VHH binders against Hydrogenase maturation factor HypD (hypD). Designs and how they scored, part 18

Target 1, 377 residues: Hydrogenase maturation factor HypD (hypD), of Rhodobacter capsulatus (Rhodopseudomonas capsulata) (p26411)
Amino acid sequence: MKFASEFRDPALAKGLLAEIARLADQIGATAEKPVHIMEICGGHTHSIFRYGLDKLIHPGIEFIHGPGCPVCVLPRARVDECIEIAGRPEVIFCTFGDAMRVPGSKLSLMQAKAAGADIRMVYSPLDALELARRNPGREVVFFGLGFETTTPSTALAIQQAAREGLANFSVFCNHITVPEPIRALLDDPYMRLDGFIGPGHVSMVIGIHPYDFIAEDYGKPLVVAGFEPTDLLQSVLMVLRQISQGRAAIENQYARVVPEHGNRVSLAAIADVYERRPSFEWRGLGEIDASGLRIRAAYRAHDAEEKFGVGYAGQRAAVEEAEGCACGAVMTGRMKPVACAQFGKGCTPEMPLGALMVSSEGACAAYWQYGGARAAE
Below, E stands for the ipSAE of ESMFold2; O stands for the ipSAE of OpenDDE; V2 stands for 0.75 times the mean of E and O plus 0.25 times the DockQ between their complexes.

## First folded at step 8 (VHH; framework vhh_7nfr_2)

Design i2 (from g1 with S102L; at its last look DockQ between E and O 0.82; V2 from the best seeds 0.00; counts 0 for: pae E 3.2 > 2)
Fold by OpenDDE, look of step 8:
Structure i2 (fold): chain B 377 residues (1-377), chain A 121 residues (1-121)
Amino acid sequence: as target 1 above (377 residues)
Amino acid sequence: QVQLQESGGGLVQPGGSLRLSCAASGFKFSDYGMSWVRQAPGEGREWVSSISYRGSKTYYADSVKGRFTIARDNVKNTLYLLMDSLKSDDTAVYYCAKDMYLTWEGPFDYWGQGTQVTVSS
C-alpha cells in the first residue's frame, strides 16, 4: 500500500489497476507477450515513473517511451547552430532552461555562455521580445523549440514584433509536430506498438483529430491523457478496452482540458506565421517529411534561420551522437535507458552525454530520478 | 513547392450546376484533408466544405448542404466540388485550401488563386 501516498485517490487507483489486470488477462497479455503502449509525451513518462505505475500495473502491459521530448528529438547539430548564432557579438540569444545543458558537439549553450556568449534563459518568447525592445542595437534571437504546445506563443511574439516593427527580434524556428514522427514509428517494421497514450498538452492546441490516421490507417487505439496517476491508469484501461473489443479509435480521457478541435486561436496564429517544412531531421529517426515548421515569407524579417544563413537556410553539418551515447535508440523506443551501457556511469545528470539525461522530459532522466524510488515501493 | 490551382468556375443561371476542380502538387496530397472556401464581394471568407484525407468523411456548411458535393481523387491529386441547384447567393470566388494538419478541420496553410463563380439570370 506504499503507493497510497502517491495517489490522490488510492481507492480509485486500486480499482483501476484491478480492472486493467482483468482486461490484460482477458486479452492474453503476459510478461512474455506484453501489450505495448507508447506514451508519446515525456511528461507522461515522468508521471508513470514518479508514481511507480510501471511496477504497479499488470506485467503484461509494457510502456514504450515516445519521442515527445523537445530537446531529445533534436540532433546535436541544432545545438551547434544555436551556439554559432549566439557567438555573434551583436546577438542576444534567448532559450528555455531545458535547452541550456544539452550537449552539442563541442559545447552546450551553458558552456558557451560561460565562454562569453550573450545567452539568456527566458520563460516565454515575450520575454525575448521585451529584450529586443530594451536593446535596439542588438539582435535578439529566440530559440523556437518544441512541439505544438510552444508553437503558438512563439507565433504571437512574431506577430507582435511585426506589428511593432521590431526588426531586431527574430526566431530560430525549430518547432516540430507530433503526428508525423508517430507515423514514422508506425511504418517501422521493427516497432511493436499496440496502442498509444496521447499527449495532453499538445492536444490542447491541435485537438484529437490529427491522430485519426493512427486508428484509421494502422488500426491502433490512442487515448489522449491527463497527467495524474488516475488519468494515466484510466487511459491505459481505455486502450485495453479497445483492444479487447477489436476496435481502434481516438478517444479523449482528458476532455476536461482538451477540446475536440483544439484551440482555434492558437491554431489560427500557427497558420498565419508558419508553414510546414519539406522535411525535418529527428534524432534517431532521420529526416521526416513535413514534420517541422518554418516561418512564412510574410514574416521573413523575423526569421533568424534566414537572417544568419544557418540550419536549413545554410550548410547543414552531420553530427553523430557522442561516443557511447544511445539517445537515438532510447528516444525511439528501441532501447530502455537502463540497457544503455553509459546509463548512470559514463552518462549522468552531472556529466551528460546526451539530451535524454538532462531534459526534464527525457526518458533517461526519468529512470535516473525515480529508479531508486520505484525499488522502494 | 505547394501549388493549388482551381478551375471550372464561370457564369451560370440560377438552378444550374458547376463542377470545380483543384489540382494539387508539391505535397503528399493523400495525407491531408482538403477544403473549399468562398468569398463573396464585400464579405469575408466562408467555409463551404471539407473532405478527409481518405475521402471517407465529408462536411458541409448549412448553406450548401444537400446541393454541393465534395470529392477527391488521390491518384490524380485533385479535389472536386460538385455544385447543384445554384443560387445567386452562391456567387463568389471559390478557393481550394489545404489543411495544415492531418485533419479536415483546418487551419489551412495553403490556398489556391481561386475561381470565379457567378450565378445570375
Scores: ipSAE 0.668, ipTM 0.853, lowest interface PAE 1.0, mean pLDDT 93
Fold by ESMFold2, look of step 8:
Structure i2 (fold): chain B 377 residues (1-377), chain A 121 residues (1-121)
Amino acid sequence: as target 1 above (377 residues)
Amino acid sequence: QVQLQESGGGLVQPGGSLRLSCAASGFKFSDYGMSWVRQAPGEGREWVSSISYRGSKTYYADSVKGRFTIARDNVKNTLYLLMDSLKSDDTAVYYCAKDMYLTWEGPFDYWGQGTQVTVSS
């Protein structure tokens, strides 16, 4: 076990593992009939595999990898639209680095950059604003990607560009929200989910109450969790306690960071800048109602979809997932990455078939990185 | 397109009652929290009452608690405000507001056009 080298408090971790095992036995959880716990956020997926928690924990506990990874759910058609915008000679296209390798129908953004498109890696929307200030003869477009953790900073950049009258800054908005895909998964008759590890960083923004429907409508517990191994173990224990007691409630293990009601300043910026789209496409999951955000008419000058006539403002091409890619099955918990026929053979981090192999938060990439599997086994 | 249309306002004597309605369309009404917000002449908007998506939780500003009742009908996609014991300082335009999430916490992403309530002798 990696207790001495990986865990801040090995004695606490051992105690938590023992108590998890006692409750799992009490519940009657076995490898044949496990308790299914979905960690919603890809950051939790990464931590689980980095610390080997899936191997250390009682065999009656099965982690289901959730859709809370924005790169993982980015549709191929949206990548194609990024490339269309970035291919315009006047455009400087700004993106977070982890999106650059996501396969489109023909190219990734990384490949388009190698072919001559002006695509720049940035670390915040403020970097893109600064580029727009310094390059008044160019159109600077920021790729607005991510859940509620990142939507506030993009909103603030749009508001600032509007205040400055900075006409050459726009955002290609692909921001999405956490609750809607979870409702869609819970409504899927093939899903069996017993409890949830809720997102830590998203919840800093939206609080814990947007998850109330999970407990109230579906009778499932959710615990908002921190990212350290002991945070995760304690959160699993809290989920199991609720199950053993016949309870379903939203609990906050990460209360030292996550305010119950979220960040009102951030939420106000979100409401000012965005509205919900009627539906939005999720790679591997299809269209999910009210799950995506678009820039409001008041900020239309800063909406790249409108400015360049792409995406939902233009003509969208239907784009089929790569043959043999099982992203949908992995995202719904029907398949582990290692059971995919392409894993380690046709799909590697170097040659990804699907988005789950691209981001370190993606289940396939996490299995590759920490599971020790390679094509030449 | 989200549409919120208030009705039921009017002129009323002090101590009287009114029932406001807000017809909602263009979104799944039962997925979102809803609120009433009012604006008196020359004043900012004042939150009045909120209700969660199921209607299981209701909240009231101190100024209206015990006098106003918020309710929703998720079959008819309608929000209500029953106002009793009206006072002159309840005079305002009353707006129906949609929460961006299923809760009552805000932020409000859509507003109706408002309905005028006037309480005068």
Scores: ipSAE 0.425, ipTM 0.771, lowest interface PAE 3.2, mean pLDDT 87
ESMFold2 (binder alone), look of step 8: mean pLDDT 80; pTM 0.815

Design i3 (from g1 with T103I; at its last look DockQ between E and O 0.76; V2 from the best seeds 0.00; counts 0 for: pae E 3.5 > 2)
Fold by OpenDDE, look of step 8:
Structure i3 (fold): chain B 377 residues (1-377), chain A 121 residues (1-121)
Amino acid sequence: as target 1 above (377 residues)
Amino acid sequence: QVQLQESGGGLVQPGGSLRLSCAASGFKFSDYGMSWVRQAPGEGREWVSSISYRGSKTYYADSVKGRFTIARDNVKNTLYLLMDSLKSDDTAVYYCAKDMYSIWEGPFDYWGQGTQVTVSS
């Protein structure tokens, strides 16, 4: 292991591993009867595997990969809807890079681009806003994708567009929330979960209290975590301590960047621009109440869903997974990527069947990348 | 459709007490934190108090601490604000608000129409 900072300190990591092992033994955790800890965020999944923590940690600790990958949780139908919008000659369709290769029912956005659609990769919604300024004769649509980490920046772009009277800028809003799908998983009688590693970047925006129900209603510990190896190990240790003590609470390992009540500026922007949808469809989970955001009426002029009558503003099509694809089961923690019959065979990064293989935060991608070749960091 | 309806406002003398109620419908009330927000004439909206979804946690603005008590009845889908030791500065329209993400000072996704509270001698 190569460590570059205090958060990658080998000596510290060894100590943490030893303490984890001690507590695991104390609570009776074994390979046959493991403690199931879900890391919600795909970034944590990748970190775990990148640093080989899954191999180093006590065998009585099993990581369950959560739904915190933005493109992974969206049904293929959403990609089709994006392509539908992008296919319009007046439209410049803007999206983050991680969505470009995600397979729809027929094409990916990348393939649609190759076929002649004006699709452009951007790094922020403000890039799309600038495109709108430079192209007054075009409709610039930004694909508002992601959890609470990206929601504020999209909101700010919409606000700016409104202030400028930039009528040719709109957002196809597919922003979703973290707490609601976790509730859905906890309500699933087939899920075995003993604790959670909470998403660090999401929590920077929403704070730690949106997770309170996990402890108060379900009696499960959650620790909001950073992304360094020592962050993750510390967080696992904190979860195990709670379990060993017979308590459940929401704790913040990542207090150096995560405020208790979130980012007030970001939250204010979210409140101004968005309201909760009655429900939103999740891959593998179906419709979840109040788990998505839509643009408020005051900003309707910048709502691509309404402008084009697509998605929840139109006739929604049910689109099944590709044949053989088990993305739904994997992204909800019901299946490990290696248990998928197509993993590394019919589904590869070069020839993906589903989003989990192409996303930088997808569990399948993590297993593919690090399962055979782990980073020496 | 989400609906929030405030009641209980009125005219009261300084030092008096009022109890505000907010009837909620159109959503699962017990799943969400709730708040009271007020707006005095010529001023912006001011957060007053918040209560968690099951009532285990409460928060208050410094201006009302020790005088106001927020409560809820999840069976009746009702939010309450008990206001004691009222001051002239408490005069405002009081709004019931549904929590969006956090119970602490919002954000809120739905609001009631408000109820007028006037504290005057």
Scores: ipSAE 0.708, ipTM 0.871, lowest interface PAE 0.9, mean pLDDT 93
Fold by ESMFold2, look of step 8:
Structure i3 (fold): chain B 377 residues (1-377), chain A 121 residues (1-121)
Amino acid sequence: as target 1 above (377 residues)
Amino acid sequence: QVQLQESGGGLVQPGGSLRLSCAASGFKFSDYGMSWVRQAPGEGREWVSSISYRGSKTYYADSVKGRFTIARDNVKNTLYLLMDSLKSDDTAVYYCAKDMYSIWEGPFDYWGQGTQVTVSS
């Protein structure tokens, strides 16, 4: 196979591909009637395209790119609110680099920085906490973005700020959870999903049992997977084996890293600091009940939404997706990135129309980087 | 606002029975696992029992297994703990707790106010 020599264990990969093909044939999966497997996490999407697994695997198996990319699902209205906060002269606004280029309705954070806003890239919420200690006359705001992989470290920073009485540190909380958007996708009558590759890093925190409803209520298998090509191939094989047996269960291929019940210390920090919002907007998916986190009243002094009267503490404006952007269709599996009219034309990594082209974990960016369309040639 | 309100506690003789209830509001009850946790005077909180969101899986601490039964009614948004063969060691305040995720023995993001159970002659 053209890309098989890049695998760490090519002989194992070839064996897995052969067994996948055998089961796909046994199931009756064809290019005309494929088995649809969603990889929930953008890291898995990236790995699939980096190693060409979508081309190497039996044509009866079709990967559907899931919503497990926090930059990809970030609403434009939330970017606008970040820019409003960052534009205040007393504020130092701290963010992970991936969020800097996400388009708001007018500007990105990168453009706002170029226009004079004090916006700083950080690698952890603890970096922002240290900035607050060093700058007592400024308001330091950390953009709390991400799923359960990043949620605990933000919680720890909030807890530490409270212990120190550090009044000038706050978080603009945009943390979200994985199970709820998957339920929303499964409830969509136009979605057809046969099985799932579950997120690896999120599951280190929450374990595997938050996915039980996928098997119990919807009859669909899910396998929590590692990121190596053989992890992914083995996980696809495990999904197909369940389908061939008429079985639906949650299995843990990544047990060497993912504990069954998650990380109790991390989960305790999350429960101490956050509560669920009644509803939360997802770019391209709409409002999803109980899918976002907000900072509890006990930590209100560290809640930037409350401190500055923005977002859910203020009046939210409706913000529509950019004209011609098909991110919602891509993220729900209704369209592949290359079928989007703007792909490689009006939408490139250098000039993104939508969030899926911004993050290296986004489906559009993955197709651009590994799908032969990196540059016009 | 999420609210959990326990009831059904009281004074009972050893060997007796009680049925605790927990009325839930402010969230979609049927999406979350629920638990009972108890606290005796001067002690830390002790997990008693958990039930999955559909009621299909139940879990019990060894100290209560075979004597207590957890149940839920997703139509009435109510959690129950049926306690039989009560012992003096069961004397505690019993709390209803909402699971943040469907994982066993916590973490819990909301707690009720508790209901007192006292087992003595």
Scores: ipSAE 0.382, ipTM 0.760, lowest interface PAE 3.5, mean pLDDT 87
ESMFold2 (binder alone), look of step 8: mean pLDDT 83; pTM 0.841

Design i4 (from g1 with K57R; at its last look DockQ between E and O 0.72; V2 from the best seeds 0.00; counts 0 for: pae E 3.0 > 2)
Fold by ESMFold2, look of step 8:
Structure i4 (fold): chain B 377 residues (1-377), chain A 121 residues (1-121)
Amino acid sequence: as target 1 above (377 residues)
Amino acid sequence: QVQLQESGGGLVQPGGSLRLSCAASGFKFSDYGMSWVRQAPGEGREWVSSISYRGSRTYYADSVKGRFTIARDNVKNTLYLLMDSLKSDDTAVYYCAKDMYSTWEGPFDYWGQGTQVTVSS
């Protein structure tokens, strides 16, 4: 099989698959009554599909694709607000490339760029800072998108702009946090989640203890995992061991990289620059309390939302989800992408209806790239 | 919006006791760990004690173990610090602090105004 040759250690992977199968049988997991394991972040989703782990693993184990993909959960209204900012002739709008193709209500950022807006792809908020230095007559705006993996670098850029007195740099802050949507999903009476593969990169910043509530309040195991196939397989095995033993704990399979208590410098920068919004809209999931970040008043000069009167500083427009897009059902594991009526018809990577088809880490894109529709070519 | 208001400080003799309270509002108190942090005159801030969101786990700096007790009431949204066997080294402004992610000993995203504890001598 073409996926097997890409494993770094195929013999170890086979051994782990065998142990997973043995434990799955021991706990009585079947295709009809599976153990549901959510991989929280899109990087794990991508690795699972890249290596075919969902097909190689025991049929009683079902992966549920979590909301840990910031492009995937980006509301259409926030894309519309980006386009409004970028359409101002004084603005240079800077964004990561993944966000450019996310559909807004009328246009994507890529389409707005083609129509004349000054939108630039950057690789870090530092690139946007440098643009602000080089263009003192322009307003440089960075699209602050992402979970705790990206939140610290944006915070450091804001702090640096403030130290330099760089008045023409601002951030349109759309940063979000991981624990809150997981609590919302666990509270959903229609969800059954038996265990979790915790995010690797987010946990480098926040550590493992923000997940304690998952074990303590909900009785569910979580294992923070690396991204190699054997990391993922070992982490699934660790989840199954906890289930078979009747215990729930937060374990760190990725301890070679993830510090137990996170990164103090990164966390201090986050605490200095941001505060929690009372609630925040998640595409496909609705409003989730305390899940979004906003720039503190001390840094208001660098807050594009305030500077340009958009988003929560302006009149928020209600924007309905694209007709026929089932992003919520896919993100909660209630529907596979191939079961969506629009998959491969009205929704393709070339003409996406929803953000899950745009992001390289989204479930729909993963199915397109590595799943049955791609293989049928 | 988020507000932390300490009370219960005062002047006390060595060996005496005080009970501090911190009233919390503007956030879901029961979702977050809480901490007490103190600052002696001319010094930096020093972590004193932390308590988990349920109140089931408590943590203390070595300098206060066995003398101080942290507690919380998630119905009243109130954090407490019960201080016994006070020493002159305990003289400080005591702050109530909200953990952002319950990573122990900070960072804290919100602080109260503080309450002064003064132990004579």
Scores: ipSAE 0.442, ipTM 0.776, lowest interface PAE 3.0, mean pLDDT 87
Fold by OpenDDE, look of step 8:
Structure i4 (fold): chain B 377 residues (1-377), chain A 121 residues (1-121)
Amino acid sequence: as target 1 above (377 residues)
Amino acid sequence: QVQLQESGGGLVQPGGSLRLSCAASGFKFSDYGMSWVRQAPGEGREWVSSISYRGSRTYYADSVKGRFTIARDNVKNTLYLLMDSLKSDDTAVYYCAKDMYSTWEGPFDYWGQGTQVTVSS
């Protein structure tokens, strides 16, 4: 067993691995009959592979990669809609960097930019708001992408725009929520999940109680986790303890950062600016009820979807995955990246077919980046 | 379209009882926590009671604990508030509120129009 220098406490990690192994044996976990633990967050996926935890941990523990990558769960059609908006001469289109290279049906945002669209990478919605102030003759559109981690900052920008009367600032809202897709997965009779590693950053906003239904309705344990190797190992151990005891509960391994009841200020902003959509389309999962957010009528003046009549405010186009791309199967945990025929061949970081290869939180990207390193351990 | 409609308010004497109802539509009622919030004249909104999505957990403000009972019927998509031993200080507009998640703790993303409760001799 090799411990990389990135382990903050190798002795602690070794102890945790040993205890995990003991519990795995106790509950009868084997390579042939593994305990399936889903890490919901793409950040956890990358941490697992970065530190080689999937190789170090007992073979009776199998990590299932969850849908917690913002760009990964969006259909290609969403990228097309972004490009449609960005193609307007009056528009300055603002987006986070991770969305720039995601392939649409014809172009990525990066390619559209190269073709003449005014697309700008920003680090926050407030950057976009500032652009709106500086460009009163242009419509500045921010691509509101992500789970509950990014939703509050977007809300604050919208509120600020409203207070200032900045009519030329709008948001193309594609914010989504974590609990609903997890419910959808749990309702899938073909999915085998025994426990969950809960998303640390999302939980900073929403707390731990939005996950209660996982334990109460489905009898599955969930442990909200940090991102260090020892955080993940501790979380796995906590999940296994619950299983060994025949218990299901929501627990917080990341209590040093995640408050039990979330961030009340952030949640209040979300409640003010957004309401749930009837449904939202997810890559590989289809339409999921109440899984997306839209901007409330009170802030309609800042809703790009309504302003431009795109997305759910317009005629939605059905766009399939690129030929040979299995992103849908991979992001739902039904396929491992290495099982994809295009992985590392027809699909690479330099020539991506789908979002999972280009996203910093995508499972395919994780396997590509750390696969070689793992083999050396 | 999400709708919450309160009913059952009215004038009652101190020590009397009322039952409030909230009819919910436009969302999957059984997936969300629900709450009652009241607002007295000249005062801010005050949380009164909450109930979890399954109804297994209930919570009350100290001011109403032991006197009020929150309940729900997920088949009828209805939230209830049984109010006993009413006091003059209970006079307020009572609002039904939907939780954002399958939890009881708020914040709330939808509100009803409210029903007036007046406790007076």
Scores: ipSAE 0.799, ipTM 0.906, lowest interface PAE 0.7, mean pLDDT 94
ESMFold2 (binder alone), look of step 8: mean pLDDT 84; pTM 0.852

